# VH-VL binders against Prefoldin subunit 5 (PFD5), part 7

Target 1, 151 residues: Prefoldin subunit 5 (PFD5), of Arabidopsis thaliana (Mouse-ear cress) (p57742)
Amino acid sequence: MASSSSRGEMEKMGIDQLKALKEQADLEVNLLQDSLNNIRTATVRLDAAAAALNDLSLRPQGKKMLVPLTASLYVPGTLDEADKVLVDIGTGYFIEKTMDDGKDYCQRKINLLKSNFDQLFEVAAKKKSVADEAGMVLQAKVKQLTAATTS
Below, E stands for the ipSAE of ESMFold2; O stands for the ipSAE of OpenDDE; V2 stands for 0.75 times the mean of E and O plus 0.25 times the DockQ between their complexes.

## First folded at step 1 (VH-VL)

Design p08 (framework fv_pasotuxizumab)
Fold by ESMFold2-Fast, scan of step 1:
Structure p08 (fold): chain C 151 residues (1-151), chain A 122 residues (1-122), chain B 107 residues (1-107)
Amino acid sequence: as target 1 above (151 residues)
Amino acid sequence: QVQLVESGGGLVKPGESLRLSCAASGFTFSSYAMYWVRQAPGKGLEWVAIISYSGSYTYYSDIIKGRFTISRDNAKNSLYLQMNSLKAEDTAVYYCARETIFGVVTYYFDYWGQGTLVTVSS
Amino acid sequence: DIQMTQSPSSLSASVGDRVTITCKASQDISNYVAWYQQKPGQAPKSLIYAASSLQSDVPSRFSGSASGTDFTLTISSVQSEDFATYYCQQYDSYPYTFGGGTKLEIK
């Protein structure tokens, strides 16, 4: 069960200590937001690839095909060693798969990225909540100091 | 997936009290600061109060400070607003909202509930 | 408290027009500005955060920009469903504060 002692820790901090805590937490949140943006960008690109494969499966074509994907989709480390070779063949990334194999690949990658995003977002949310709480306590202490000075 | 549902609004007389509730689902409620915003009929949005994720720290608008109390029950995924000494000027739709990480991150969910109407009239 | 001064209070536009709504902060708030759309009888819907980033499911005709303490919401080609009141909000410091709102009517 939570105690008032643990919850009251920030109230014991001085203004300078609260400023330092908030600045550090804000910095950590900013770094995490950058990482989240990278995951989001990769997921959007991979969703586009999956949509292209679905579109192709709705058009009456053979099950085996060459699927053109953008090299930038895989630059942030979503490729294994074998797939790396295919990136070098031209202006796009090509992979020779059945439609089902291609869809499975994209879906597995999307699921992994979404899982990673959810995990990192929870960490970022926790750190932001610390920054927000420190900011609230800091504002309250500044207001009290201002009131004491003027009255 | 994220859902916020306000309740407890109604008709009250000046000087009476009312308690609003907000039920949260679809996210880890205990990881987010929560706040209340109100809107008088035909008027703009007005921030009311915020509570930290732990429930240990609160900030209030000077307009309602001393009359309203924000609280939360993380075990029940619920946010509350206890409103005392109600005035006609407190007549408004009250929204609960989830503080989120702003920046480059986007979610598929609304940050605000649908609102609950509080009418203070003689 | 940080004041957010929004203009105009109301405007009328025809479908296809470019609409610009402005918001001025009384002090430096970095890019900690959000824009909301509120249609009659509905709760506000988040459109933009961090001054210029679009929320998911918001049409690309909406955009935000910042210059110092001046912030703008632009609708590049207004549609009939854009009939709403628009609000800016700063989230730099508590208490959070909103602009007075801009009512957009479509002719």
Scores: ipSAE 0.013, ipTM 0.539, lowest interface PAE 8.3, mean pLDDT 77

Design p09 (framework fv_pasotuxizumab)
Fold by ESMFold2-Fast, scan of step 1:
Structure p09 (fold): chain C 151 residues (1-151), chain A 125 residues (1-125), chain B 107 residues (1-107)
Amino acid sequence: as target 1 above (151 residues)
Amino acid sequence: QVQLVESGGGLVKPGESLRLSCAASGFTFSSYAMYWVRQAPGKGLEWVAIISYSGSYTYYSDIIKGRFTISRDNAKNSLYLQMNSLKAEDTAVYYCARDSGYEFWSGYYDAFDIWGQGTLVTVSS
Amino acid sequence: DIQMTQSPSSLSASVGDRVTITCKASQDISNYVAWYQQKPGQAPKSLIYAASSLQSDVPSRFSGSASGTDFTLTISSVQSEDFATYYCQQYDSYPYTFGGGTKLEIK
């Protein structure tokens, strides 16, 4: 939901300004959506790994498992470099761990990914609200124009 | 879980006023344009008016322009239709509807839909 | 105002028939057309948006197509629950306008 202040400012914008704002906001929403999808994919993979390790933990210890290392990437929160967000994704390397070490590692990574997801989701929701607001104002202005001219 | 519930309909005399309400739940009400549609008994659907997500822009059907006023209260998730100078031909079931929106997870604009069951307004002597 | 001319006003069909309903816009509206189904005593239910995009809860036997200013709703194999009145609507320009409706009756 956009604030009353930003809402009022958008309503005073011209069509070209609203198009530019919406295009920028849509681009950032798309980037954030991709990041959220990557976190979801990584979380699913780690959940599967953790489930496998939990099953194996019922058996004698001393077994080893390859555990993927997640890569960290930095993305702008607003397409503005001053508001950066840290995102962990499951596209890293494999490292050999003992079963207990692997289980702890997976659980810590899942917790971190869930935290990162919640943070990015809030940022994405806010950016989407800006994009939606710009789109609605733009749609209303364009429709008023086309209704007046019959195209 | 998306719901729109209309209320305020009833029997009124020609020349009187009536205010309809629409209570929204299950979505971010303040992010969507909202509109009213009516349907006279045994007749087709007729569009009434639309209001932008912020409430700053409105557009009315020429049939009711100057007599009806659409408004909203985003803090209360409510849409309104103030109907003045009612005529017998305003007799209809009034539906509130959500205009098209953008679904974040799919990245597409959804069609608007009429989710309310409607409220009957009867204008008779 | 954009006029939406819907035809036919009514038609009769048997279960299993292919049914086609058409709607013509008085001017170019791109694909900003929605189709609704309404059963007696009920609110309209959205079937199709953007001329050809099916709503998630709508059976695949329903489809929409567009050719210029001509829009078509097709039911590939009519079922008993499909007997209802169908409406097209343009949402390109204000005021939004509806077609006159097509009543699909059991033969």
Scores: ipSAE 0.000, ipTM 0.473, lowest interface PAE 13.0, mean pLDDT 76

Design p10 (framework fv_pasotuxizumab; at its last look DockQ between E and O 0.02; V2 from the best seeds 0.00; counts 0 for: pae E 13.4 > 2, placed apart)
Fold by ESMFold2, look of step 2:
Structure p10 (fold): chain C 151 residues (1-151), chain A 125 residues (1-125), chain B 107 residues (1-107)
Amino acid sequence: as target 1 above (151 residues)
Amino acid sequence: QVQLVESGGGLVKPGESLRLSCAASGFTFSSYAMYWVRQAPGKGLEWVAIISYSGSYTYYSDIIKGRFTISRDNAKNSLYLQMNSLKAEDTAVYYCARTPRGYSYGFLSHYMDVWGQGTLVTVSS
Amino acid sequence: DIQMTQSPSSLSASVGDRVTITCKASQDISNYVAWYQQKPGQAPKSLIYAASSLQSDVPSRFSGSASGTDFTLTISSVQSEDFATYYCQQYDSYPYTFGGGTKLEIK
């Protein structure tokens, strides 16, 4: 740094101002973290769907397989058509696609989610740095007041 | 590939100064907070200093007592540690580190996911 | 500052043994705990984040758990490459402090 430390400007703030700054930054970080977790969960589900589509394309029609009822529970079933699938379009409705179109849809959405995740992660990291610095300055001021009270 | 390379370590006498550098490559350096962590020979890890992505905010361990200054130059993808008034107890391997990532998309966190190989600083009379 | 009390400071084990290493935080830190492995002459390597989530290159024999302020790293069946020093770190509140380390030695 060529000038005064930017931390020096936080050190000039009162305890109430620092507390408010930290509380707002912490709230924003928590909201961004929730969004990042949602994106991660959606990407994991799409990765699993893409893998399942790839595995299905290798099987003969009519072969027995496990069909999902939930993310972790499967039941036996029979493959009726090897080149058609239903794809969740994010509104609670499904649309029929060929397996190649389904794989492409999943990959396009995965790429979009990864790009959005990276952008949000960088914003959240910047805001966390602000929260951490405000917390450090606040802790130092509180320790200073405690020492003055006991002296 | 993401890489951090420290340099500038060496042998110095007590009271002297030394400047460490960390060259970053393979990622958008200006988007990450950066850390210096040290390890005395045969001892555990001890954080030294943290700098925000822009360089506007810095944090220091109490053990440093204003003797060290962390800085960065985002145009050169470089992190620095200026160490003044060195003492024998500052003898350590100094690592630069970046925020660690979880599984690909992970939780947002400030643990350290990429470390340099370290540079040895020896302070001896 | 949050203290991370890591135990034991050293541990001897044979290949195939189950090993546990513990870290106790001086206050509630949610799941914001990371674990690192460091081999002699090398930089630390991140193993676990969020108390129990494995980094992508970490073998499944490693696991982490949390109970209140007690955190554990478990190696279910130690391999020859696992002999190293292990550190915990909290990242809930600044400053993000480390445990004192646990050296895992071969018998």
Scores: ipSAE 0.000, ipTM 0.458, lowest interface PAE 13.4, mean pLDDT 77
Fold by OpenDDE, look of step 2:
Structure p10 (fold): chain C 151 residues (1-151), chain A 125 residues (1-125), chain B 107 residues (1-107)
Amino acid sequence: as target 1 above (151 residues)
Amino acid sequence: QVQLVESGGGLVKPGESLRLSCAASGFTFSSYAMYWVRQAPGKGLEWVAIISYSGSYTYYSDIIKGRFTISRDNAKNSLYLQMNSLKAEDTAVYYCARTPRGYSYGFLSHYMDVWGQGTLVTVSS
Amino acid sequence: DIQMTQSPSSLSASVGDRVTITCKASQDISNYVAWYQQKPGQAPKSLIYAASSLQSDVPSRFSGSASGTDFTLTISSVQSEDFATYYCQQYDSYPYTFGGGTKLEIK
């Protein structure tokens, strides 16, 4: 939320300056929004992984199951070692972890993403406030000019 | 280190075209509005054009409107000035300049805090 | 367009002198004024913004002030490296305009 002092400063700005300010603020909001969306997407993926690990941990070795090759193609398989999993660490590489370590990794990553999301969300809200106020002041000034011209 | 480096200047004849480039380094280029400012030999500074951070907003001085186009490629950290229908009076050193990011309330940032070394454009028959 | 009338166009001073350069705006532009220093063969350097705010790398002997539409750049004690051309600029509204410049020469 923009302070009263910020509002006052905006009211002193020219029309072109306000346009530029709003342009910058809008850009920043959009960039932050994209980042927020990416974090959300990643969080959903990790939640699914965590759920899968939990389910897998309840299955015994040798359990028959359908293994997805694609979203629509499945082949029969057998669960081998259920106490070890391969974890994508985000670099394109997979590392082997114990089931518990895998669960821990997912949870830690989810917590990290949540924290990042909250922080960025606050920043985005502030930027949006600036953009909105700049827009309001801009519109007011434009209207004043129009009124002065027609009077 | 924050740096702006202009290039593309040279000798051209009236009516010809020239494209200037400005390479930015040492800062997040996409977060800054950019200017072109020129200076005729032995003369003062003259504002030419401005482009917003994303390139969505541009404004030109009246003397170059319709002839010059300011643009940017944020992926390449580059600012451009396409100059068409050049005139003798366009002869000048052309500077690219950066505006400070955003605003700190209490002061505006639309001045130019970083300048390139400039590139000379000479228009002569 | 907003005109920035800068005076004087040139002045001579000795090291240690106090120097003042003035720029008068043709209309109210609040404090949206910047000052630049340019040495021969070099790009301009930003000295002051918002009429009175000093850039971090600029010596404290430089100062800016505003009174209505009159803006002043002051060098309290001129040093040898200060001999250059100085420009004021308004950035209140487009087109942004510069003063005509003031060449500070050594006496």
Scores: ipSAE 0.018, ipTM 0.645, lowest interface PAE 4.7, mean pLDDT 88
Fold by ESMFold2-Fast, scan of step 1:
Structure p10 (fold): chain C 151 residues (1-151), chain A 125 residues (1-125), chain B 107 residues (1-107)
Amino acid sequence: as target 1 above (151 residues)
Amino acid sequence: QVQLVESGGGLVKPGESLRLSCAASGFTFSSYAMYWVRQAPGKGLEWVAIISYSGSYTYYSDIIKGRFTISRDNAKNSLYLQMNSLKAEDTAVYYCARTPRGYSYGFLSHYMDVWGQGTLVTVSS
Amino acid sequence: DIQMTQSPSSLSASVGDRVTITCKASQDISNYVAWYQQKPGQAPKSLIYAASSLQSDVPSRFSGSASGTDFTLTISSVQSEDFATYYCQQYDSYPYTFGGGTKLEIK
């Protein structure tokens, strides 16, 4: 549970319980870290899409291209109509947006991903701290056990 | 920039008390376990104590057990070492240090990754 | 308590030399060993953790290895900034213990 209500709780746990708690927390941290990496990758791709849209607005001469928004989402664009882009919404439909509307869409998505990253980063950080705390208590319990078996 | 700054060291007489402080900046102090390590003049490193991120769990070297207390104030980003019944053999530079948070898949992480500059405590009559 | 025995206590080397420092644990500590570098008048700097993992910003000329209870710190080609005292530490069991230190001096 939460760190404030966990004061002294781990001292009541046995070695096997502490090992299980630490292993579970470590695995959970790894899953959270994978999620953070996925958000970071998605953010990089959206930043690239925003940069491509900025480039298109400066180059009126025609050339067709696809710009990735995510691994599975693309925005087809042409330099001949640099003030318009098509957004694939993943159902076989495309939404036509102005260049500024497309930039706003990317910026809103980037802001949402950054918010999600910050929240998940804090959750991961808290779980890392709890796992480390369990490890400290586990070390003390193991030392007690080895001292008790000395004869 | 991650930084740890110790203070409170000085000259004291045997039997007196002294409180050391360590001010942390540049990282989320409240998420890390913290250490005190000491080094007598011209000698090697010696572990003193460790405190968990929450302050709920503390473990000590037998050499100072019962005389020293490690504590923290996460709201002030500060670590403390209360030293009572000081002896001549407690003369040392005292370092505060940070442990990295949690290692994945069963590795222990209670080594030090960031150290302060140290504060000298001299116990003599 | 776990005793960490470092050897040698001191050694002399020239820039470009390969240097090895050894640390022996009195019992099995798995790979829970860290190495620290300390220059006169300065705080220690972390070099290696988990016996063989380099800390960020530590030059690749530093490496660590383990064989049973024997742990080795190697500097493949000593540079002028490497002349310092080196300490090993076990963090397997309380109380945490350090080796006695190895002073690396210029010839």
Scores: ipSAE 0.359, ipTM 0.729, lowest interface PAE 2.5, mean pLDDT 81
ESMFold2 (binder alone), look of step 2: mean pLDDT 89; pTM 0.907

Design p11 (framework fv_pasotuxizumab)
Fold by ESMFold2-Fast, scan of step 1:
Structure p11 (fold): chain C 151 residues (1-151), chain A 128 residues (1-128), chain B 107 residues (1-107)
Amino acid sequence: as target 1 above (151 residues)
Amino acid sequence: QVQLVESGGGLVKPGESLRLSCAASGFTFSSYAMYWVRQAPGKGLEWVAIISYSGSYTYYSDIIKGRFTISRDNAKNSLYLQMNSLKAEDTAVYYCARGGSPAEIFERLYQEGYFDYWGQGTLVTVSS
Amino acid sequence: DIQMTQSPSSLSASVGDRVTITCKASQDISNYVAWYQQKPGQAPKSLIYAASSLQSDVPSRFSGSASGTDFTLTISSVQSEDFATYYCQQYDSYPYTFGGGTKLEIK
C-alpha cells in the first residue's frame, strides 16, 4: 500500500477508530523491535559458536578443549575420539553433531536468522509508517472538530 | 485455510526449460520458508530446494544445482522454480511445500526443516 | 549425505492391528525426523515432527519414537483410512533426505 492510498482510507475513519489503529500499531512496532533484538543476540551467539567450531577443527589431534556453542554453553571436544559437539537447537534440546555438521548447522541457522531479521525489520518499518500516518490524520481531524465548535 | 496451488507443469523435451509457479493463500506467505519437493512416478519423495522467508537465502540439492533456480515474490504470495537443461530423470510431480509453523525464534528455526503443508503437485514430463 | 533406510518396504495389516514402521539414519541426526502419510493421487500429509511431536489434527493412535539412530512410527490400532504409504524424513543436515517409503496394505 502507498501513503496516499492509506491516508485516503484513514480519512474515512472516525477519531476513535484512528486512535485505536495508532495505539495498536505502536504496540505491534514495540513487539517487533523486541523480536529484532532477540534475533541480533541469537545471530551473535551463533557466529561465536561457528568461530569456536572452526578453531576446534584446526587444533592438533589429541587436544581436549571446551567449546562455546551458544550463549555460555561449553562442551568438551577432542579430535582423537569422535569429532562431535553439542548444539543448542532452541527447543530445550542439545544435539550431538560432528564438527562439519555443527558448522553447517550454525551457518544454516545464521542465514535463517539474518533472513528473519530482514523480514521483521521491513514489517516493523511498515507498521511504524501506518502508526505515524494514523497520528497525522487523527491530529487533522481533531483540529477540524475544534475549528467547527469555535466557529 | 492454508492453500498451495502449483502450475506450469507439462510435457517438454530434454534440454528445454520450464518454470513452475506456486500460489499461496490463507497464511502470511512472507513469514515462512518455502520448498520444492518432487516425486518421480511410482517412486519416493526427493527434496529439491529451499528459499528463506525474505528470499535472501537459498539452498539446492546437488542433483539440480546450477540447472534450477528457486525464487519468490512476497507481494504476490508466489513461489517459483525455474528449470533449465531438463533431463529425463527430472520427470516427476513437483510439490510446493511450506516450512513448519513458527512459535519462538529457535523453535521456529528447528521446525522449519519439515513440511507442514503441501500443494497438490504439478506433473513435469521430460521425454523425447 | 545422510541416508534414511526405511523398513519394511510393504506391510500387510487388518483393521485394529498395531503396526510399526522403522527408519534408520546413517549417522546421528538427534530428533530431526518427520513422518508423512501419502494416499494414491494425493500430496503427502504431515503426521509427526521432531521425531515424536504430533501435528495438529492427527489422531492420537499415531506416535513416533527415537532410539539412537533408529526411529519408529507406530499406529496403535489401524483404521481403514490409514492404508497409505508412509515416509520418514531427516531435516538435520542438507540435503534433506527421505526414507524409501512403506506401503501399508490391507491383509
Scores: ipSAE 0.000, ipTM 0.485, lowest interface PAE 15.9, mean pLDDT 78

Design t01 (framework fv_tocilizumab)
Fold by ESMFold2-Fast, scan of step 1:
Order: C-alpha cells, then sequence, then structure tokens
Structure t01 (fold): chain C 151 residues (1-151), chain A 123 residues (1-123), chain B 107 residues (1-107)
C-alpha cells in the first residue's frame, strides 16, 4: 500500500512542493526512458539473430559467424535508487564465433537483457507512480484553488 | 506465459452493483504493472474504466469515477471491479488487461487481455 | 478528455489491396498512439505502439505513421485473416481513450 500512504502525504504538501516533487520524479522517469528503449531494441535484434541461427541449424554446423559484442550503459548517478548497469548490444563491435557458440552467446545475452529490463522497469514503475500521484494531487489542489479564487 | 481470466455474474439487475474478478497467472500482480478494466458495449467501441497499480493505488475514468471501485487480492493473485448503480447503458463485454506503462515519453499499451465477460443489465 | 476520431467507420476491399485508416486526436499527443486489431468474439490485440513500432510477431504488412494530431494505419496487402475492427488509442493523458473503430471487410 505504499502508493496509498504516499498520496496521503502528498495531500498535506503545498502546490509548490508538489510541483517540485512531480518535476523531480518526471526527470528521473525520463532519464530511464532511453535505457529501457535501448534494452528493448537490443533484445529485438538478438531475437532476430537467434531466429536466423535457428534457421541455419538445418544447415551444416561449424560455419563461422559474427556475433555482436555488447557494451554496458551505466544508469546515471542521479538515480539514487537505480544502481543497475544496462547492456546495449548495438555498439558496432563483433566477435567471430562458430554457429553453435554464437547461438549460445545470443541466448545468454537475451536472458541478461530481459533480467536488466525487468529490474529497471520496477524502478521506473515506482518513480512513475510517484510522478502520477503527485500530478493528480497537484491538479486537484489547483482546481480547488482556482475555483475558490475565480468563483 | 501471462494469462488473465474474467469471472463473475453475467446478469445484473438495474440499480445493483456489477462485480467482476480477474485472475492472473504467470505473474504476480503485486510485483509490477498497472492492471486495467476496459469495456465494450455490444456493437460499439472500447472504453477504459480504470486501473490499479501493483501497490494498490487506483485511477478511474472521470466519467465512471463515482460508481467504480477496484480492489486487489494479492493472496489469490486477483483484482476486481465493482460498478454501482448500473443501468442498461452498462451492458458490455468487460475485459481485464495488463497495462505496460513504461515511462513518460516511452510507451504505454495493453499487452495481455482476458477473454472478456459479457455482463447484461436487465430486469 | 482527448477525443480520437477514426476514418472511415467501415471499408470493404479486395485481397491484396492497400488499406488505409486514419485517426485524428483532438489535441497534440506527440507519438503516444497505439493500434489494436479485434476479431469477432475476441479481445483486442496490439499491432502497433508508439505510432509506428510493430509489435513482435505482427506481420510486416501492417504499419503506422504520423505524429501530433494526425495518424495513419496501413495494411499494404490485405489478407483474408485481416478481417477485423481496428482501433487507435492515445496514452498521452488520462483517461485513456480509443477511436470509435474501423471495420475492415473483404469484397
Amino acid sequence: as target 1 above (151 residues)
Amino acid sequence: QVQLQESGPGLVRPSQTLSLTCTVSGYSISSGYYWSWVRQPPGRGLEWIGYIYYSGSTTYNPSLKSRVTMLRDTSKNQFSLRLSSVTAADTAVYYCARDITMVRGVIEYFDYWGQGSLVTVSS
Amino acid sequence: DIQMTQSPSSLSASVGDRVTITCRASQDISNYLNWYQQKPGKAPKLLIYDASNLETGVPSRFSGSGSGTDFTFTISSLQPEDIATYYCQQYDNLPLTFGQGTKVEIK
């Protein structure tokens, strides 16, 4: 029930405090957007590569292939609650591997990216909840204030 | 892997409360996401009713807000919809759905849907 | 509330035809628009998110474009299995709102 408790606390805040809270939460949420999108893009690319390798599993094993070598994207230090490192497969580096080795590498990287996505999604969801609740309480207070002053 | 299933009475009398439950399998509703209800009157379009965040906080469509309550039962991995003071206009197929709200400027969509449950409001 | 208006309300086309559906938002929603397919008796299925991104497993004949207030959904070569009602949906602001739907039938 953290969101119910947070809303009660926000109802005691002034408009300026709520604006600051929402702005901070929105910035933190926005900071995660590219990282989450990058993980999704990298996962799609690897899924496509794995599917192509599955098609080639009907062919002779032992053919050499190039496998994307991923680079880590660091979660910015401004996100105190998010201490995760993101992995981006689209770095432009490749390593030569056998067909079976390449397929195994892709599966391992996909699993890692999915795990990282789930963890960061939880952090983003928590911050989005704070931003959404702050926004709703803010809008309610502004409506009350404007109704009182303009009526 | 993730599945949603609606259940509840298919017939409700006018002025009474419509009550539906969504049972989720393959994912814990208390671990993430927004869990939504969307309805569709026969032969018409889709209307978002509201959602409950995995923490329990709720947001309802303003057009229905005074009549809607959503609750979660984390021990059964279920979330429910109650719509009070129903009329014939509330006759619809009711869907539960998972709302993948990412972050501002990223994405938000319904990725998993229940099969839908028809609720008829009739005397 | 943001109102979503689809055009046309219904259309009939032949297999292999290019089908275009439009969706207009009452205010600027940037790229925050999804497209769903709903077959008779079934729940809606996501086809396109964030205006132009194809959901995994969805055939490449489906595409989306546009930003701001005007959006287009296209089926490049209509197939029999594409007979359905298609809905746009905005997620720029609450409440979430859908277009009225476009029914696609085969001639």
Scores: ipSAE 0.006, ipTM 0.500, lowest interface PAE 10.9, mean pLDDT 78

Design t02 (from t01 with heavy chain I100E T101Y M102R V103I R104V G105Y V106S I107G E108G Y109A Y112I; framework fv_tocilizumab)
Fold by ESMFold2-Fast, scan of step 1:
Structure t02 (fold): chain C 151 residues (1-151), chain A 123 residues (1-123), chain B 107 residues (1-107)
Amino acid sequence: as target 1 above (151 residues)
Amino acid sequence: QVQLQESGPGLVRPSQTLSLTCTVSGYSISSGYYWSWVRQPPGRGLEWIGYIYYSGSTTYNPSLKSRVTMLRDTSKNQFSLRLSSVTAADTAVYYCARDEYRIVYSGGAFDIWGQGSLVTVSS
Amino acid sequence: DIQMTQSPSSLSASVGDRVTITCRASQDISNYLNWYQQKPGKAPKLLIYDASNLETGVPSRFSGSGSGTDFTFTISSLQPEDIATYYCQQYDNLPLTFGQGTKVEIK
């Protein structure tokens, strides 16, 4: 990429610091990917529940059923610079709801999970860019050091 | 709430190995961060000893490198310090600390500290 | 190794006073400098990171400034609970190094 914003700061860093930065950024990307997978799994479950409710909606309001619940989880603040990121994860719990309430609940949760996924995906993409840039700067500095100390 | 707590013998004889353990609660040490040891001789300033990265990679202060070993025990959520061939100059309060990662910067910004463990090197 | 030198080594001031501590690096460290507070018998506490950013939960009376080799730490209105030794610390290069500390006492 032609971006130079974060690379300029990285060029001021030493080799040990760049190596540490890249390793930490790679870990953060992995943690964010795990969170994204949890959101995806929860969304799939809710989509399945919504589809089942549509198939069974031959009776008026008053029918009761169990629908899946999700729990909210705070991602460590350091992963998102200054603030913690709120992420919904699947817990496997169910609650009793009327058929209409169940449909509304699933749709509201699907919309929220999609929003959370989009937000977290952007954070993960930016962290991946930092990790990649750190790796490139690190490689360049190691090459310079090798040229200076060898031969 | 993430908390760090040092433990280990408070008295070590000259030429022996100083061994301390840091127990971390509220966060898995295998999930991130740099985990460091910093010492402070009585009435004096702070000296960084080294860190262990969550993956197990270590970096030590060159002044101490020949005598220092750091290990992690992920099953107990602990990381440890071993300092060999101790002398009276190694008498200090030993702190374990976590480094807070930032998007552009990392390393050396100790956001969480243990309470410190005084180790006296005496015959 | 990068040497960090603080001035003064100690100071005494009255409650409500503006207190200023300086820290000088032996070479350019950009803004890779932190400030810590250590109260008697306690572990150090991070107050300022990256030269000028206030750590979460730290009172706004604490501030930092500077870049390159010269840095300043300020307490705008000294409180009794601010009696402590303050340390600067660089993380531009390994090994990580601290200043010798500045002891702040109340008159």
Scores: ipSAE 0.000, ipTM 0.485, lowest interface PAE 14.1, mean pLDDT 78

Design t03 (framework fv_tocilizumab)
Fold by ESMFold2-Fast, scan of step 1:
Parts: sequence; C-alpha cells; structure tokens
Structure t03 (fold): chain C 151 residues (1-151), chain A 124 residues (1-124), chain B 107 residues (1-107)
Amino acid sequence: as target 1 above (151 residues)
Amino acid sequence: QVQLQESGPGLVRPSQTLSLTCTVSGYSISSGYYWSWVRQPPGRGLEWIGYIYYSGSTTYNPSLKSRVTMLRDTSKNQFSLRLSSVTAADTAVYYCARESRYYDFWSGPYMDVWGQGSLVTVSS
Amino acid sequence: DIQMTQSPSSLSASVGDRVTITCRASQDISNYLNWYQQKPGKAPKLLIYDASNLETGVPSRFSGSGSGTDFTFTISSLQPEDIATYYCQQYDNLPLTFGQGTKVEIK
C-alpha cells in the first residue's frame, strides 16, 4: 500500500540486503515498462486497424489488395459484398468475417489492452516507488557508514 | 490476505431495489483490479452481472444493464450492487469477486478472490 | 453473447480415475478461457486461467488444454475432495459467460 510502511522495513535492512532489493526491484520495473510499451504499440496498431476498417466501410471503389491490420486481421481490398474481413484464427488459418465483426474484434482487443495497461501501469508505478525508496535508504546508509570513518 | 465479504438484506419484495455491499480487506479497491458481481440462482449456474474498475468506471451485463448500478465507497473500502425492479427471477446467491490479470497483456480477467456469497430471496 | 456449452452435465467416477470435461464456445475465443471449481455451499475457486495455466496453490492433477472453440479440463487422478461442480468461463468478449457446469460425483 503506502510507501511509509515499506520504508520502515527497509530501514531495518543491511546494505547488502538493500542492494539486492534495489537490483530486484529495478529488474521488475524494467520488465513492466517493456510490457507497457508493448501494450501501447499494440493499441496504436489496433487503432489504425479500426480506422482502416471504418474507411473501407464507406465502400471505396476500385481498391484491390489485402491490408494487414494486425498479426491476426486482414482486410480484402475488394469483394462482391463490401462488408467482409479475414481473421487469422491460428497457424495460417483465415476465417471470413463481416465488417462489423472485424470492427468489434479490434474494439475488443483495444478494450482488453487498455484495461491491462491501466492495471500494469499501477503495478509499475508502485514497483518504481519501492525501487526508488530502496535506493534512497541505501544511499543514506552508505553515507552514514562513510561519515563514521571520517569522525 | 485479501478477503471479500457480502452484506445486505436476505429478503427483498418484488418491484423493490436489491442492494448489496462488498467489504474488501487486505487491499485498497482504489489501487487496482476490477471488482465484480456474479450471481447464481438456486440449483443453477453462474451469471456475471458487471464490474467496477478501480478508477470508478463500470461495465454491466447488457441483459441487466437497465436495472444495475455499481458504486464505490473508497473511505470504507467497499463496492456495492443495486438491482432495481426485482422479480422472483432475481432470487440468487450473489457473490462479489476480484477480477485480476496476469502480467502478460494478452491474459484477461479471471476471478481469483471471491466472497462467501449472500442469498437474496425475492418474495412477497 | 458467446455461449459456453459443457459436456457432460454430470458424471460419476471412482477415486483414482481420470476425469475429462469438455467446453465448447459458440465462436473462436483463442485461449481466453478459465476453469472454476465450486464445492457445495461454497464460492467458486479459480483452478485454471488462460486455458492451460494452473493457479498458484492448485494441485497438479488438474490441467486444461485447447484453443479456439474446443477446450478440455482434466483431473488425472480423482480425489474425494474433488467432488464439486466445474465451470468454464470465457473472457474474449463482454459479457463474461460461463458454461452450465459439470457436476462431478464419486460412485
């Protein structure tokens, strides 16, 4: 919960224990930051995919291509009926979906990523605070030890 | 560790509002997670009602959306369910649960902590 | 809404038996499926998340597999304490939906 509770425990720790805690916390923060960046990148890509599907739903004439929207979603450029997309459901499998299903797929993934981002962001912020506190307590203890040798 | 406990009246009259509170201990509801309600009619299966995100935003099952409200009381570390215009079909055990996610961003909500359940009977 | 159908609705088996329950989704849900155990008079307990991952503290005799629309839950060696109703649950799309449950009894 609050940083004050963890600081009390840290002040009881020795220098070697604080170094280990700081190193572990820094590693965890880095892993969480990487995960957050991955979510942000995936969200941007899905937003672009949703926009592309919306553009296609306006029935642009004469386009003839497959547009890769994500790793698992492709849109045929032209169809006899202009409301279908292809969804990769496995290793090389594609299922034809309606345009609305494709839009809903993108929105579901965006909502999932957004909710996971918020949760991970909170965890990352808390872990960062722990890492920063461990660093501060460690520096204070090192300074105290150094001052003792000059007194 | 983290515990959830439902409370509220066990009997509600038809057409009235069913009101339940979930008290959370061991974790602040404003610090993370989705906080959800699930119900189970006697002898039947589970039905998800909705959740409230730690930020206060809510999402409800479309089948119940017009009748459901969820609220947080962060000072008491509680979240609540209100279900209006109840009928006998709303008789069920009501559970509160925490929906968590693993660190893998592709994982979704799973309910890892549950209250004991509170039976609400809708009867005249 | 995504419909989840379990098979069988109930079963009876002997201690030590291998028990298998299946769950079918009405549409592709990738691996976005959880399994819960509910003992009589108790709240559900998470056993498996994301189709195949064991929740911490859950015995290794429980396992899950599958992806897409077809999923399997297995108890490799049934124990008396495993008497319960088991539910699958999808989270690919809202609303969250559960299977109807499979009641496991000992003969």
Scores: ipSAE 0.000, ipTM 0.508, lowest interface PAE 11.7, mean pLDDT 79

